# Ledger of designs, part 16: VH-VL binders against q9xwc2

Target 1, 164 residues: q9xwc2
Amino acid sequence: VTCDFKNELVSMNWNVKNNKIQIHFEHNNLTENRWTSIAFGDGPGMNNLESIIFSRREDNVITTNSGYTPKKKKVVVDDVSYVTVNDVQITGNKLKVTVSRPLGPAGPRNFSLDQCLNWMVVPGGSLSNGKFKKHHGKIFFIKDVCAAKCTAERIQRINSNKAL
Key: E = the ipSAE of ESMFold2; O = the ipSAE of OpenDDE; V2 = 0.75 times the mean of E and O plus 0.25 times the DockQ between their complexes.

## First folded at step 4 (VH-VL)

Design s14 (framework fv_greziprubart; at its last look DockQ between E and O 0.05; V2 from the best seeds 0.00; counts 0 for: pae E 4.3 > 2, placed apart)
Fold by ESMFold2-Fast, scan of step 4:
Structure s14 (fold): chain C 164 residues (1-164), chain A 122 residues (1-122), chain B 112 residues (1-112)
Amino acid sequence: as target 1 above (164 residues)
Amino acid sequence: EMQLVESGGGLVQPGGSLRLSCAASGFTFSEHYMQWVRQAPGKGPEWVGLIRNDANDYTTQYAASVKGRFTISRDDSKNSVYLQMNSLKTEDTAVYYCARGHSYTYQGMDVWGQGVLVTVSS
Amino acid sequence: DIVMTQSPLSLPVTPGEPASISCRSSQSLLYSSGYNYIDWYLQKPGQSPQLLIYLGSNRASGVPDRFSGSGSGTDFTLKISRVEAEDVGVYFCMQALRTPLTFGQGTKLEIK
C-alpha cells in the first residue's frame, strides 16, 4: 500500500479518516511566480487529470486551487475550490502545505480518490500574468495509488510488521 | 493603492448602445476575475456578469436579464475591463460598478469602482 | 437561481448596542471544501459596496473585530457587537457558490 512519496525536490504523504483524505505536501524550491501541482488520473494517459494546484505569488502569498487538465497540457482552474487548506507555510523557497478533500466524488467533475489511480507530482512551471506556463523538469509518477487503504490503523500495522 | 475607475455611461434612448470602461491600478490585474454589478435607483445590487483571467481563457458568464445583449471583455495590457451594452431597455437604468474577485475566483469582491450612472430613457 | 432573503429590512439601533442581521438561502451554501460560500457587504450612503466578510466568517482587510459572520448551510448571521455611527448604511448578503451570484434585498441600519 503506497501512502507516501519522497525525492530530493518534493515530499508527500496522505491518510484517510472519516471519508476525507488529508495530503501533506512539501516542495523544497518553490520560488516567486511559480506553480506546482498534484494530479490524479483514472487511466494511463495524461488526459482528464484532476489536480490540486499551489501557486506562489508576489509577497509570499500561497494560493491553492482545484482544477483539471482536459488535454494538451492546459490547466483549467475551478471557480470554487473543493479543497480545504488546513495549514500552509513558506520559509525561504520551501513550501509546506496540508490540504484535505472528500475521499469520494467531489467538485464539478464528481471525481473520486476512492478508486485506485495514477498520481503525479508536477514540480512546477512559471506564472506569468495569471497564466500557468508549461512545466519544466521531470514529472514524478506514482502508479496505482489506492488511497482508501491509507488509514492510520493500516499504516500502523504495516510499520509494526516491518519491525519484525 | 488598489483602485478601479469606471468611465462611460450617460443618457441613451431605448434600443441604443453604450460601452463602459473600468481601469485598474495598484494590483496585478491579470490574476483576477473581473465582475460587473449594477444597482437600480432605490434597489439592491444585481450581478451582471464576469470575465475570467487568462488561465481560464477569458471566458464570460452573464445574468439571464442581459445575456445576448451585453458583452464583457478585457485587455490585460491596459489593465482594463469593458462592458458593451446593446439593445438597452429602461430596466437597464442603474449605477454600474466593476469589482474584482479574490485571486482566480468570483467570491470576496474586495475592490470596487466608484460606479457610473447609465440612464435609459427618451 | 439561489434566492437570498434578509431580515429585518430596517434595523434602528442605539449606539453602543449590538446588532444582528439574518440571511437565509434557498439552497445550502456549504460546499465540499467545508466553507459556506456567503459574503457580506456594507454600502454606506453615497458609496460603493465594501466587503465585510467572505467565505462565511472571514473578516476582510481593515474590517473591525466587532463584525463577525456565522451560520452554516442555509441560515447565516452577521453580528456587530457594538454599533458605531460609522456603521450606518445598507447591509447585503451574497451567495458566491453558483452563478448567477445573488444578493439579499438589504438591511438598512439606522442610528436611533
Scores: ipSAE 0.622, ipTM 0.844, lowest interface PAE 1.7, mean pLDDT 89
Fold by ESMFold2, look of step 5:
Structure s14 (fold): chain C 164 residues (1-164), chain A 122 residues (1-122), chain B 112 residues (1-112)
Amino acid sequence: as target 1 above (164 residues)
Amino acid sequence: EMQLVESGGGLVQPGGSLRLSCAASGFTFSEHYMQWVRQAPGKGPEWVGLIRNDANDYTTQYAASVKGRFTISRDDSKNSVYLQMNSLKTEDTAVYYCARGHSYTYQGMDVWGQGVLVTVSS
Amino acid sequence: DIVMTQSPLSLPVTPGEPASISCRSSQSLLYSSGYNYIDWYLQKPGQSPQLLIYLGSNRASGVPDRFSGSGSGTDFTLKISRVEAEDVGVYFCMQALRTPLTFGQGTKLEIK
């Protein structure tokens, strides 16, 4: 059961409680006037992906939006975000953010995370004139994430087994 | 210092047309939806409509009372939003404000212009 | 359209005393984010509206902490803990969940 992801650029973990999912996301190199995102869905490709989008302006304001990618290279931001921002920190170029959303259907597309599907991290793209420009770098795929199974009890059991 | 400055108001006859402009400064205009709100003398505010940013394809929405007669447009290179008002009626008489909401949304209108009076009368 | 109903419509207050203004919406403003999409505005005499509270309870920049917003779902309250002379004006609630955005009728706060 996959409840975290980490590489040299990104560290992320998630847990479920009371039909809400909380996602802790870190990005080691979010520079000014850039965006990064967590995307959800099975495609095809980069089409029809639900997303949580983080953007950094030159004044160090971090903006979090819910949205989706109806087709490659197009990001649509929701008028009213369905995502709760629990904490946001930017230190140098390191972003740390905690967000939550309902595990089940949420937002204008009634998108649900209560089934297994792929997660993706878009490592970064430019913000220019308020527009989300093409990302740079390789998408990080996390195949077949069954987020509903990432309860505190299961995570603690996984950690106990590592100690043995 | 964030500012919005409206211009282009005045007196017109019923059936006439008028174009309002709103110039922005002191913030990243292109991230924001821009909205028009009007207030008839002695009345509360009434939302007129909005225009989204480029990321959301500059799409517009309008109150039913003005739909088909008013058109909102914007020019991000000039940090400006516009309201074209056609087929004006006496009930369109109001002070017209432009306002911005928080980035990528219509909520939290935290910057308003001073307003410009539009009077529609014979 | 979501109808916003304010009460009271007129509110004379002695300086230094508290004030409370309520709004009721015809539909829930609580969204799946857990936020309530209601804003509060003050329009001082001869001025444009100014944002006081957004997302139900968040104070806008520069707004004194004597202003607070509360409530959930369909019932919301703006409170002023100690009214000052500069607080005179008309207070509006506005729902920001769904277009068309709609305002309450207004509450005129006056110093006795």
Scores: ipSAE 0.515, ipTM 0.833, lowest interface PAE 2.5, mean pLDDT 90
Fold by OpenDDE, look of step 7:
Structure s14 (fold): chain C 164 residues (1-164), chain A 122 residues (1-122), chain B 112 residues (1-112)
Amino acid sequence: as target 1 above (164 residues)
Amino acid sequence: EMQLVESGGGLVQPGGSLRLSCAASGFTFSEHYMQWVRQAPGKGPEWVGLIRNDANDYTTQYAASVKGRFTISRDDSKNSVYLQMNSLKTEDTAVYYCARGHSYTYQGMDVWGQGVLVTVSS
Amino acid sequence: DIVMTQSPLSLPVTPGEPASISCRSSQSLLYSSGYNYIDWYLQKPGQSPQLLIYLGSNRASGVPDRFSGSGSGTDFTLKISRVEAEDVGVYFCMQALRTPLTFGQGTKLEIK
């Protein structure tokens, strides 16, 4: 079971406690007037994905939105984000954000994270006058993430194994 | 308890200078943008300016009415923000407030000082 | 600069009755992320302004639930479901979409 992902640009960690999932996401190069997002779903490819979008304004205000990506469509942002922001920091161009949501059905689409899903990270896109523009760069795919299994105990075991 | 306390106001002649101070307590000062807002007698509030702290980059912005005359600075080690007012005009007469701006997320100006009166008169 | 226009400027209210204040902006305050960068402040007599609502609809800490903010784009409303004596003061809307930050003219709420 994979409970973390990291590359040169981003890192993401999952952990669950009390039927809530906490997602820690870091982006090393989120410049002003840019957005990035993480997405997950059980569909093929980029279809019908739940999305969490992080945006940086010119005054370094970070906004977090939930949304979904219809099939072959742009992301649709929810009127009200159902994701809770627990922590957010921007230092230089490095974003650190921790969000949480129920492990079970949540959001306007009642989507559960209790199953193994594919996750993905959109490296970034431009934000023009607050509008999301099309993303650029290769999407990072993380297959078969079983976030529901990422308990403290399991994470500890995984980390221990990596240390060996 | 989060608190802002202004000081340094008073009476000054036109063309004079004053320096206002605002001392913060009860929150992580360095993580917040700081605002100055003034209110002339019987009038609504007017934004004066702000100072950022982006990884120790202290960028400032000012209202057109004070630009070139007023300077905002901060000392995070003292949890303080300052407003240096030069070339004061009668129309600068107001109660001056410091207010806490946003940190990493926008939350409005949720903490205000009690205000300090600045009177510019001959 | 973004111009904020409030109405009414004077609002006499009977205690227990609802109140509504309108604020219009000269341009949309909606950020594509769904956030409206408008705040509502109350200045009680002899006091500093205090934050009531930020980002259009979020109550500040300690603000009673009888206060609510709504609207999107250029038209916004602050509502008080049941006015109390302690609600007397001047209410200001403020846009925070971009600098300079600009305030409405204010609405003076008084008890009849």
Scores: ipSAE 0.831, ipTM 0.917, lowest interface PAE 0.5, mean pLDDT 94
ESMFold2 (binder alone), look of step 5: mean pLDDT 92; pTM 0.943
OpenDDE, look of step 5: ipSAE 0.463; ipTM 0.835
ESMFold2, look of step 7: ipSAE 0.331; ipTM 0.763
ESMFold2 (binder alone), look of step 7: mean pLDDT 92; pTM 0.941

Design s15 (framework fv_greziprubart)
Fold by ESMFold2-Fast, scan of step 4:
Order: sequence, then C-alpha cells, then structure tokens
Structure s15 (fold): chain C 164 residues (1-164), chain A 122 residues (1-122), chain B 112 residues (1-112)
Amino acid sequence: as target 1 above (164 residues)
Amino acid sequence: EMQLVESGGGLVQPGGSLRLSCAASGFTFSEHYMQWVRQAPGKGPEWVGLIRNKANDYTTQYAASVKGRFTISRDDSKNSVYLQMNSLKTEDTAVYYCARGHSYTYQGMDVWGQGVLVTVSS
Amino acid sequence: DIVMTQSPLSLPVTPGEPASISCRSSQSLLYSSGYNYIDWYLQKPGQSPQLLIYLGSNRASGVPDRFSGSGSGTDFTLKISRVEAEDVGVYFCMQALYTPLTFGQGTKLEIK
C-alpha cells in the first residue's frame, strides 16, 4: 500500500489514526512569495481537485489553506480551512509541515479521503498581488492512494520488509 | 508599521449616499480579505461586510441590515478598500472601521483603522 | 445567524486580581479542523478594537501571556491571570466560523 512519496524536491508521508489523517510534507526549495500544494482527485480526469495549499509570504510566514480547483478554473481558497496545522518550520528554503484533517467527509464540499484517490503534488508557482499564478515544473502524480490503509501497523510492516 | 486609515465620513440626510475609503500601508494589502465593521454610539461592534482577495475573485458578503444598499470594492493598485453607502437610514449612524482579515480568511482581525464617524440625521 | 452572549456585562476588579469573562454561542464553533472559531477583542476607551485571542486560544502578536482563551463548542472563557490598569476597556467575543460574523454585547472591565 502507498503511504509515502519522495523525490529530489519534495517528500511526503501520511498515516491514519482515530478517523484522522496526518500528512507530513517537505519541500526543499520553497522560496519567498511562492506556493505549493497537495491535491486529491476522483478518477483519472482530475476534475474537482481538493487541495491543501502552502504559501510562503514576504515576511517568511507560512500559511496553510484548504481549497479546490473546479474543472478548468483556478484555485479557490476556502474561507475557513478544515485542515489543522500541527507543526510548521522553514529553514532557509526548506519547508517542513505536518497537517491533519478528518479522514472522512470534511469542509464545504464534504470531501472524503476515505476512498482510493489520485493524489498530486504541485511543486509550486508564484504569489503575486494575492493571486496564485500558474505552477511551473512537473506535477507529481501518486495513483490510487487508499489512505485509510495507511495505519501504523501497515506502515511498520512495509518498512520492516524493506529493511530485510 | 501596518496601518489602515479611513476617510469620507460626515453628516448626511436620510436617503442620501456616502463613500468611505480605507488606505492601507505597511503590509501586502492584495493578499488580505478586507472587512468593514461599524459601531453605533454606546453599542458594540456590528460586522458590515467583506471583500475577498484576488485569489477568490474579489467576491463580497454583507450583513442582512445593509445588503442591497451598501457595496464594498477595492483597488489593489492603490492599496485601498471602499464602502459605498446608498439609501442611508438613521440607524446607519456609527463609527465605521475597516479591518484586515488574516491572509485568505476573515478570522483574526489584527489591524484596524482609527474609525470614521457617519451621522445620518435630518 | 449565530448569537454570541457574554457575561458579566460589567466586571469591577481590584488590580492584581484575576478576571474571567464568559461567552456562549448559539451554535457550536468547533469546526472539522479541530479549532474553535472564536476571537476575542479589547476596546480601550477612545480606541479601535484590538485583537487579543484568535482561533479560541492563540494570543495575537504582542499580547501578554496573562491573557488566555479556553473552551470548546459553545462555551468559552477569556481569562486575565492578573489584572493591570492598562486592561480597562470593553471586551468582545466574536464568532468567525460563518458569515455574518457576530460579536457579543461586550463586558466592561473597570478598576474597583
């Protein structure tokens, strides 16, 4: 089962406990006035993407928002985020953030991660005049993430088998 | 430092119109939701409405008491937010404040203007 | 609309003593994020309101740690562990979960 993703730019892992999903996300090069996001989609069409958006402002404050991308539209940011920030650190250009949300339906669209979905990491774009500009760089796709299966027990079993 | 300065208040007769301005300095104005809050003499504050940032298409929301009469707009190039008040009533008499929400939200209004008095009387 | 009710309306306190202000919401302010979307403001005589606490328990920048917010769901408390003369003013709670944003009627803190 898929419970992590990493490459040279980003790394992410997630686990579920007590009907809550916790996501640890790292970005190695989040510079000032840039955003990055994790997005979730239903099926191969990638329509109606739910997202968790991280933005680095001019004063080096990291903001976390929930949002969505309707078909062929820009990102809409929720007025009230349904995502909890458990820890956030920025050292140089390296972001480390831990967030959580309900595994089941949450937010204004009642979107659930208690289903197998395609996940994406959008490496980032510029922030300008309060606008999320088009991302640059390759979107990283993680197919068929069944997050409900990412319990501590299963993650430990996977890691033990790799260490062997 | 971060600052909001309102202007455009004054005395106006019932049924009249008035435009308030709020100029921002010391922070990235375009990133923030902007809100209007009023306070009638001797009473507590009442939320009037908000305008979102460009990421959320400058959409607006209003309290029922002012909906259809008041319009909020902004000009990010001038770091300013505006409140156009039409069909004014005596119960609109209040000190009007502009305030910023936290980035991309209306929570945590941490920067407020000094307030501008609007008196509707005749 | 969510109605916010504060008590007491008037709070005379002796300097150096603790003070507590209660706020009750007509609907739960606990969101799926786990945060309670209640803010607390202080309005000193002749001044604009200033933010004290946001998201239930987080102190705004520059706010002394003698101020704390607590509670969950519909019942909330703002506590001042040791009242100082500079704390005089009217305290307001505000729900920030749904529009329209709504304030409590205020609690006037006065030195006894």
Scores: ipSAE 0.542, ipTM 0.829, lowest interface PAE 2.1, mean pLDDT 89

Design s16 (framework fv_greziprubart)
Fold by ESMFold2-Fast, scan of step 4:
Parts: structure tokens; C-alpha cells; sequence
Structure s16 (fold): chain C 164 residues (1-164), chain A 122 residues (1-122), chain B 112 residues (1-112)
């Protein structure tokens, strides 16, 4: 069961409790006027993706938005984010953020994370005049994430079996 | 030191037109949704409409009372938002305020202009 | 459209005493993210409205802790723990969940 991801730039883990998913996300190099995101969808590429977008602006305030990418050159940011920010910290260029949302259908597109999906971390792009510019760096793909299985009980069962 | 300053008000006859301007300073204007709110003499505020930022293609929304007659536009290079008012009615008489929404949203209007008076009378 | 209804419409208060203003929405302002999309504004005589509370309970920058917002769903309250002379004005609730944004009819707070 895939409930975490880590590489040299980003780390992420998620768990589900009370029909909500909580995601802890870290980015080691989020500089001013840059964005990064977690995206959810069926296949590779930047089309038809549901997203959680983190932006760092000139005043070092981190903004979290929900959104959707219908085509790879277009980012649509929701007027009202359906994602709750539980904690956010920026130290130097290192972002640490914890967000939650309903596990089931949520937001204007009624999008559910209860289904098995391919997740993506878009490492970042520039922010200019309110526009999300093309990302730089390789997109990190996490295949076949069945987030509903990332419960404390499931993790405990896995650990118990490994202890044998 | 965030500011919004409106201009362009005045007296106009029913059926006439006016264009209001609102100039922003002290914050990154291009990140914000911008809103127009009006207040008729002795009444509470009434939302007029909004314009989204560039990320959402400068799309607009309007209150039913002004839809088809008023147009909101913006010029991020000039840090300005505009309200074009056509086919004015006596019921459009009000102080008009511009206000910013919190980043990428319309909730939490935390910066307001001081308002500009528009009087529609024969 | 979401209708916002305030009570009372007139609120005379002795300085130093507490004050409470109620606001009711015609539909729930509680969104799936757990926030209530209600803002509270104060308009002092001759001034533009100023933001007091956003997202139900968060104080805007510079707003003293005498002001608090509470409630969930359709019933909301703005409380002032100890009314000061500078608190005189008209208080408005506003839903920010969907367009058109809609204000309550206002509560005029007056010193006795």
C-alpha cells in the first residue's frame, strides 16, 4: 500500500481517518514567486488533473488553492478552496505544509480520492502577474495510489506482518 | 500601506454612462480578485460584481440588478480596475467602492477604497 | 441567492458592556473544507466598510481581541466583549460562499 513518497526535492505522506485524507507535504526549494502542486488523475501529462496548489509570493506568504488543469497550458484555480490548511511553515526555501480534504467527492468538480488514481508532484514553476507559468523539472509520478487503504489499521497490520 | 483610490464619479442623467477607475498601491495587484460594492444613501452595501485575476482569465460576475449594463475590466500593468456603467437608472445612485478579495478568492475584503459618489438624476 | 438576515437591527449599548449580533443564512455556509464562508464588516460613520472577521472566526489584521465570530452552518454570532466608543457604527455580515455575494441588512450599534 503506497502511503508515502520521497525524493531529493519533495516528501509526502498521507493517511485517512473519519472519511478525510490528511496530506503532509514538504518541498526543499520553494523560492519566492514560485508554485508547486500535487495533482491527481488517470494518466501521464498535464491534462484533466485535479490539483492542490501551493504558491509562495513576494511577501513569503504561502497560499494554498484547489484547482483543475483541463489542458497542459491551463491552470484553473477554484474561487473557494475545498482544501483545509492545518499547518504551514516556510523556513528559508523549505516548505512544510499539512492539508486535509474529504476523502470522497468534494469541490466544484465533485472529485473523489476514494478511487485508485495516479498522483503527481509538479516540482514547480514561476508565478508572474497571477499566472502559473510552465513548470520546471521532472514531474514525479506515483502510480496507482489507493489512498483509502492508508488507514492506521492497515499500516498496523503491515507492520505486524513485517515483525514476523 | 495598501491603498485603493476610486475616481470618475459625478452627476449623470438617466440613460447616461460613467466610467469609474480604481488605482491600487502597496500590494501585488495582479494576484487579487477585485470587486465593486455600492451603497445607496441610507442603505446597506450591495455587491455589484467582481473580476478574477489573470490565472482565471479575467472572468467577471455581476449582480442581477446591473447585469448587461455594467462591465468590469482591469489593467494589471497600471494596477487598476474599472467599472463601465451604461444605461444608468436613478436606482444606481450610490457611493461606489472598489475592494480587493483575499488572494485568489473573493472572501475577506480587507482593503477598500474610500468610495466615489455617483448621482443619477434628471 | 443566499439571503442574510441580521438581528437586532438597532443595538444600544452602555460602554464597557458586551454586545452580540446574530446573522442567519438561508442555506449552509459550511463548506466541505470545514470553514464557514461568512465575513463581518464594520462601517463607522462617514467611512468605508472595514473587515473585522473572515471565514467565520478569524480576526482581520489590526482587529482587537474584543471581537469574536462564532457559529456554523446557518447561525452566526459576532460578539464584542467590552464595547468602546470607537465601536459605534453599522455591522454587516456577508456570505462569501458563492456569487452573488450578499450582505445582511445591518445592525446599528449606538452608545446609550
Amino acid sequence: as target 1 above (164 residues)
Amino acid sequence: EMQLVESGGGLVQPGGSLRLSCAASGFTFSDHYMQWVRQAPGKGPEWVGLIRNKANDYTTEYAASVKGRFTISRDDSKNSVYLQMNSLKTEDTAVYYCARGHSYTYQGMDVWGQGVLVTVSS
Amino acid sequence: DIVMTQSPLSLPVTPGEPASISCRSSQSLLYSNGYNYIDWYLQKPGQSPQLLIYLGSNRASGVPDRFSGSGSGTDFTLKISRVEAEDVGVYFCMQALQTPLTFGQGTKLEIK
Scores: ipSAE 0.158, ipTM 0.717, lowest interface PAE 5.0, mean pLDDT 87

Design s17 (framework fv_greziprubart)
Fold by ESMFold2-Fast, scan of step 4:
Structure s17 (fold): chain C 164 residues (1-164), chain A 122 residues (1-122), chain B 112 residues (1-112)
Amino acid sequence: as target 1 above (164 residues)
Amino acid sequence: EMQLVESGGGLVQPGGSLRLSCAASGFTFSEHYMQWVRQAPGKGPEWVGLIRNKANDYTTQYAASVKGRFTISRDDSKNSVYLQMNSLKTEDTAVYYCARGHSYTYQGMDVWGQGVLVTVSS
Amino acid sequence: DIVMTQSPLSLPVTPGEPASISCRSSQSLLYSSDYNYIDWYLQKPGQSPQLLIYLGSNRASGVPDRFSGSGSGTDFTLKISRVEAEDVGVYFCMQALQTPLTFGQGTKLEIK
């Protein structure tokens, strides 16, 4: 079962409790006027993705939004985010954020993370006059995440096995 | 180049057991969900069940008609998936196919075996 | 379980003419407002089923662009723009929204 992901630029882990999923996400180089996102989809393409979007504007305020990407187009941001920000820190260019949302259907698209889905990390794109520009660079794919299986008990067992 | 080959079919009496094997070649077997689908003579396909990859803890799901009687397992070191069929009934008579699920989820079964006939009769 | 219903059950077509097959689901297959979890398969006589279309409209590898899938929610269509002799067989839709995965009853395409 996959409950974490890490590379040189980003790391994240997630767990479920009380029908909610909590995601801890870190980005090592989120500069001013840049965005990054975690996206979820059931298909092989990058079209029609449900997402959680983190934006850093020039005042160094980190904004978290829910949204979706219809078809290799601009990110569409929901008017009312269904994602709760539990903690957010930006130190230099390193972002650390913890968010939660319902594990089951949520938001205007009734999108559920209870099902097994592909998760994606879009490492960055530019912001210009508050608008999201197309990302450049490699998207990081995390194949077939069955997030409902990422309970605290199971995560502890996984981490114990990695330490061995 | 990508291929699935089933084996282990045959004739069995009601209440008996059979184990089907499906050997994969030409692709990275360990990354894919594997499915079992059957087709009774003159009928359309009926989904039997699936097994996920190692990253998803080899979790299994079954059609209600076979749940409790059939078990799906896999051995990635042998590039093989298995269907253990217990307490067989005459209505289990069918050609059984193994199929590869699309790399992201179970939809889009894009590689199928040739099928093996299982006949359950007295 | 989701019930998949196909029409017509028998489809005689003259070579070179277009063909359309309909599939209806007992509940919406549009889960995330963006993906229709429906696949289309072709079974040629004496052969295993083969994938034509997945996730509503995506053509499988090696499938000619004569084949297209469309529709949303509960009503779906598989279209063949120009039928060829090699297209003879039984066509099945399948929902992949939830387990158990369920197939339509099939549409037999025959040359007139």
Scores: ipSAE 0.000, ipTM 0.494, lowest interface PAE 15.8, mean pLDDT 84

Design s18 (framework fv_greziprubart)
Fold by ESMFold2-Fast, scan of step 4:
Structure s18 (fold): chain C 164 residues (1-164), chain A 122 residues (1-122), chain B 112 residues (1-112)
Amino acid sequence: as target 1 above (164 residues)
Amino acid sequence: EMQLVESGGGLVQPGGSLRLSCAASGFTFSEHYMQWVRQAPGKGPEWVGRIRNEANDYTTEYAASVKGRFTISRDDSKNSVYLQMNSLKTEDTAVYYCARGHSYTYQGMDVWGQGVLVTVSS
Amino acid sequence: DIVMTQSPLSLPVTPGEPASISCRSSQSLLYSSGYNYIDWYLQKPGQSPQLLIYLGSNRASGVPDRFSGSGSGTDFTLKISRVEAEDVGVYFCMQALQTPLTFGQGTKLEIK
């Protein structure tokens, strides 16, 4: 069961409890006027992706938005975020954020994470006049994430096997 | 300090047009949604409409009472938002405020202009 | 459209006494994020509205701690623990869950 993802730039883990999913996300190089996101999709074409977007402004304010990327691949931010920010820290250029949302259908698109989906981390792009510029760099794909299986027992077993 | 200053109000006859301007200073204007809210004499505030930031393609939304007659636009290079009012009615008489959307994630309004009076009368 | 209803419409209060204003919404303002999408504004005589409380219970910058917001779903309350002369004005609740954004009819707080 896949309940985490790590590489040199980003680290992410998630767990499910009481019909909620909690996601802990870290980005090692989120500089001023840049954004990054976690996206979820059920199709191979990566169209109509559900997203959680993190952006860093010039005053070091971190904003977290829910949103989606329609077929045009331009991110659209929800007027009302359905994602709860539980903790956010920025130290130098390292972002650490913990968010939660309902595991089942949520938000204006009634999007559920209680299904096996392809997840991705978009390393991000620049912000200009509040606009999310086209991302630069490799998108990190995490295939076939069945988040509902990421209970405390599964996470503990995975960490034990990794000698963490 | 964060500030919004409206201008362009005045007296206009029914069926006429008027354009309101709102100049922002003290914050990164281009990142915020901007709202127009009006208040008729002796009444409470009424939301008129909003314009999103560039990230959301400057999309606009209007209250039913003004839909088709009013247009909201913005010029981020001038830190300004505008309200073009056409086919004005006596019911449009009000103090008009521009207001900043609280954050990129929330539509509530935390910074308000001083308001500008629009009187529609023959 | 979500309808916001305030009570009382007129609230005379003695300085130093507490005051309480009620706001009801025609549908729940509690969203899946766990927040209630209701704000409270104060309009002092001759001035623009100013934000007091956002997202149900959060005080805006510079707002004294004697102001508090509470409630969930459809019933909300703004409380002032000890009314001061500077608190006179009209108080409005507003829902920010859906467009059009809608305001209550207002509660006029007066010193008696």
Scores: ipSAE 0.064, ipTM 0.684, lowest interface PAE 5.6, mean pLDDT 87

Design s19 (framework fv_greziprubart)
Fold by ESMFold2-Fast, scan of step 4:
Structure s19 (fold): chain C 164 residues (1-164), chain A 122 residues (1-122), chain B 112 residues (1-112)
Amino acid sequence: as target 1 above (164 residues)
Amino acid sequence: EMQLVESGGGLVQPGGSLRLSCAASGFTFSEHYMQWVRQAPGKGPEWVGLIRNDANDYTTQYAASVKGRFTISRDDSKNSVYLQMNSLKTEDTAVYYCARGYSYTYQGMDVWGQGVLVTVSS
Amino acid sequence: DIVMTQSPLSLPVTPGEPASISCRSSQSLLYSSGYNYIDWYLQKPGQSPQLLIYLGSNRASGVPDRFSGSGSGTDFTLKISRVEAEDVGVYFCMQALQTPLTFGQGTKLEIK
């Protein structure tokens, strides 16, 4: 069971409790006027992705939006975000953020994470006058994430088995 | 200093048309949704409609009372939002305000214009 | 449409005393994010409405800390801890959960 992901640029872990999923996300190089996102898909393609989008504006404010990436890869943000920001911190260019959302269907698209999905981390793109520009850099894929299985008990079991 | 200034109000006969303009300054206009809100004499505010930003394809939404008659548009190069009012009725008489809306995070309608009076009567 | 109902409609207060305004929505304004999509606005005589509180409890820029918003779901309260003369005007709650955005009928705060 996959409940975390880490490389040199990003780090992420998630857990579920009381029908909610909590995601801890770190990005080591989120500069001004840039965005990054966690995206979720139900198929092999990169079309019609559900997303949690983090943006750093020039005033050093970090904004978190729920949203959707249509087939044309344009980022569309929801009028009303269904994602809760539990903690956010930016130090230099390092973002640390904790968000939560319902594990089951949520938002205007009734999108559920209570299913096995391909998760993606989009490392970044530029912001310009209210527009999300195409991302640059390699997208990080985390295949077949069954997030509902990431309970405290299962996470402890995984860590015990992989502890070195 | 962030501000919105409306213009284009006046007296018009029932069935007539009128176009309101709202010019923005002091903030990055293109990042924001823009709203139109009206207030009839002696009444509270009534939401008229909104236009989203470029990221959301400039999509519009309207209150049922004006749908099909009113159209909201914007020109980001001129920092302006517009309200085209057609088939005006006496009940459309009100002070019309433009207001700044959503930009990435909801933070209410935090900047309002001074309002412009529209009177529909024969 | 979501209906917003305010009480009282008229609120005479003595300067320095607290004031409380209630707002009830016809359906829950609590979204899955944990936020209540309710705002509070003040309209002073002859002026445009001005934002006081957004998302239930967040004070808008420049708003004194004597203003606070509370409540969840369908019942909300705007409190002024110590009323000042400049607080005179009509207070409106507004739901921002779904279009059409809808306002309460207003509460007129008057100095005794």
Scores: ipSAE 0.331, ipTM 0.782, lowest interface PAE 4.0, mean pLDDT 89

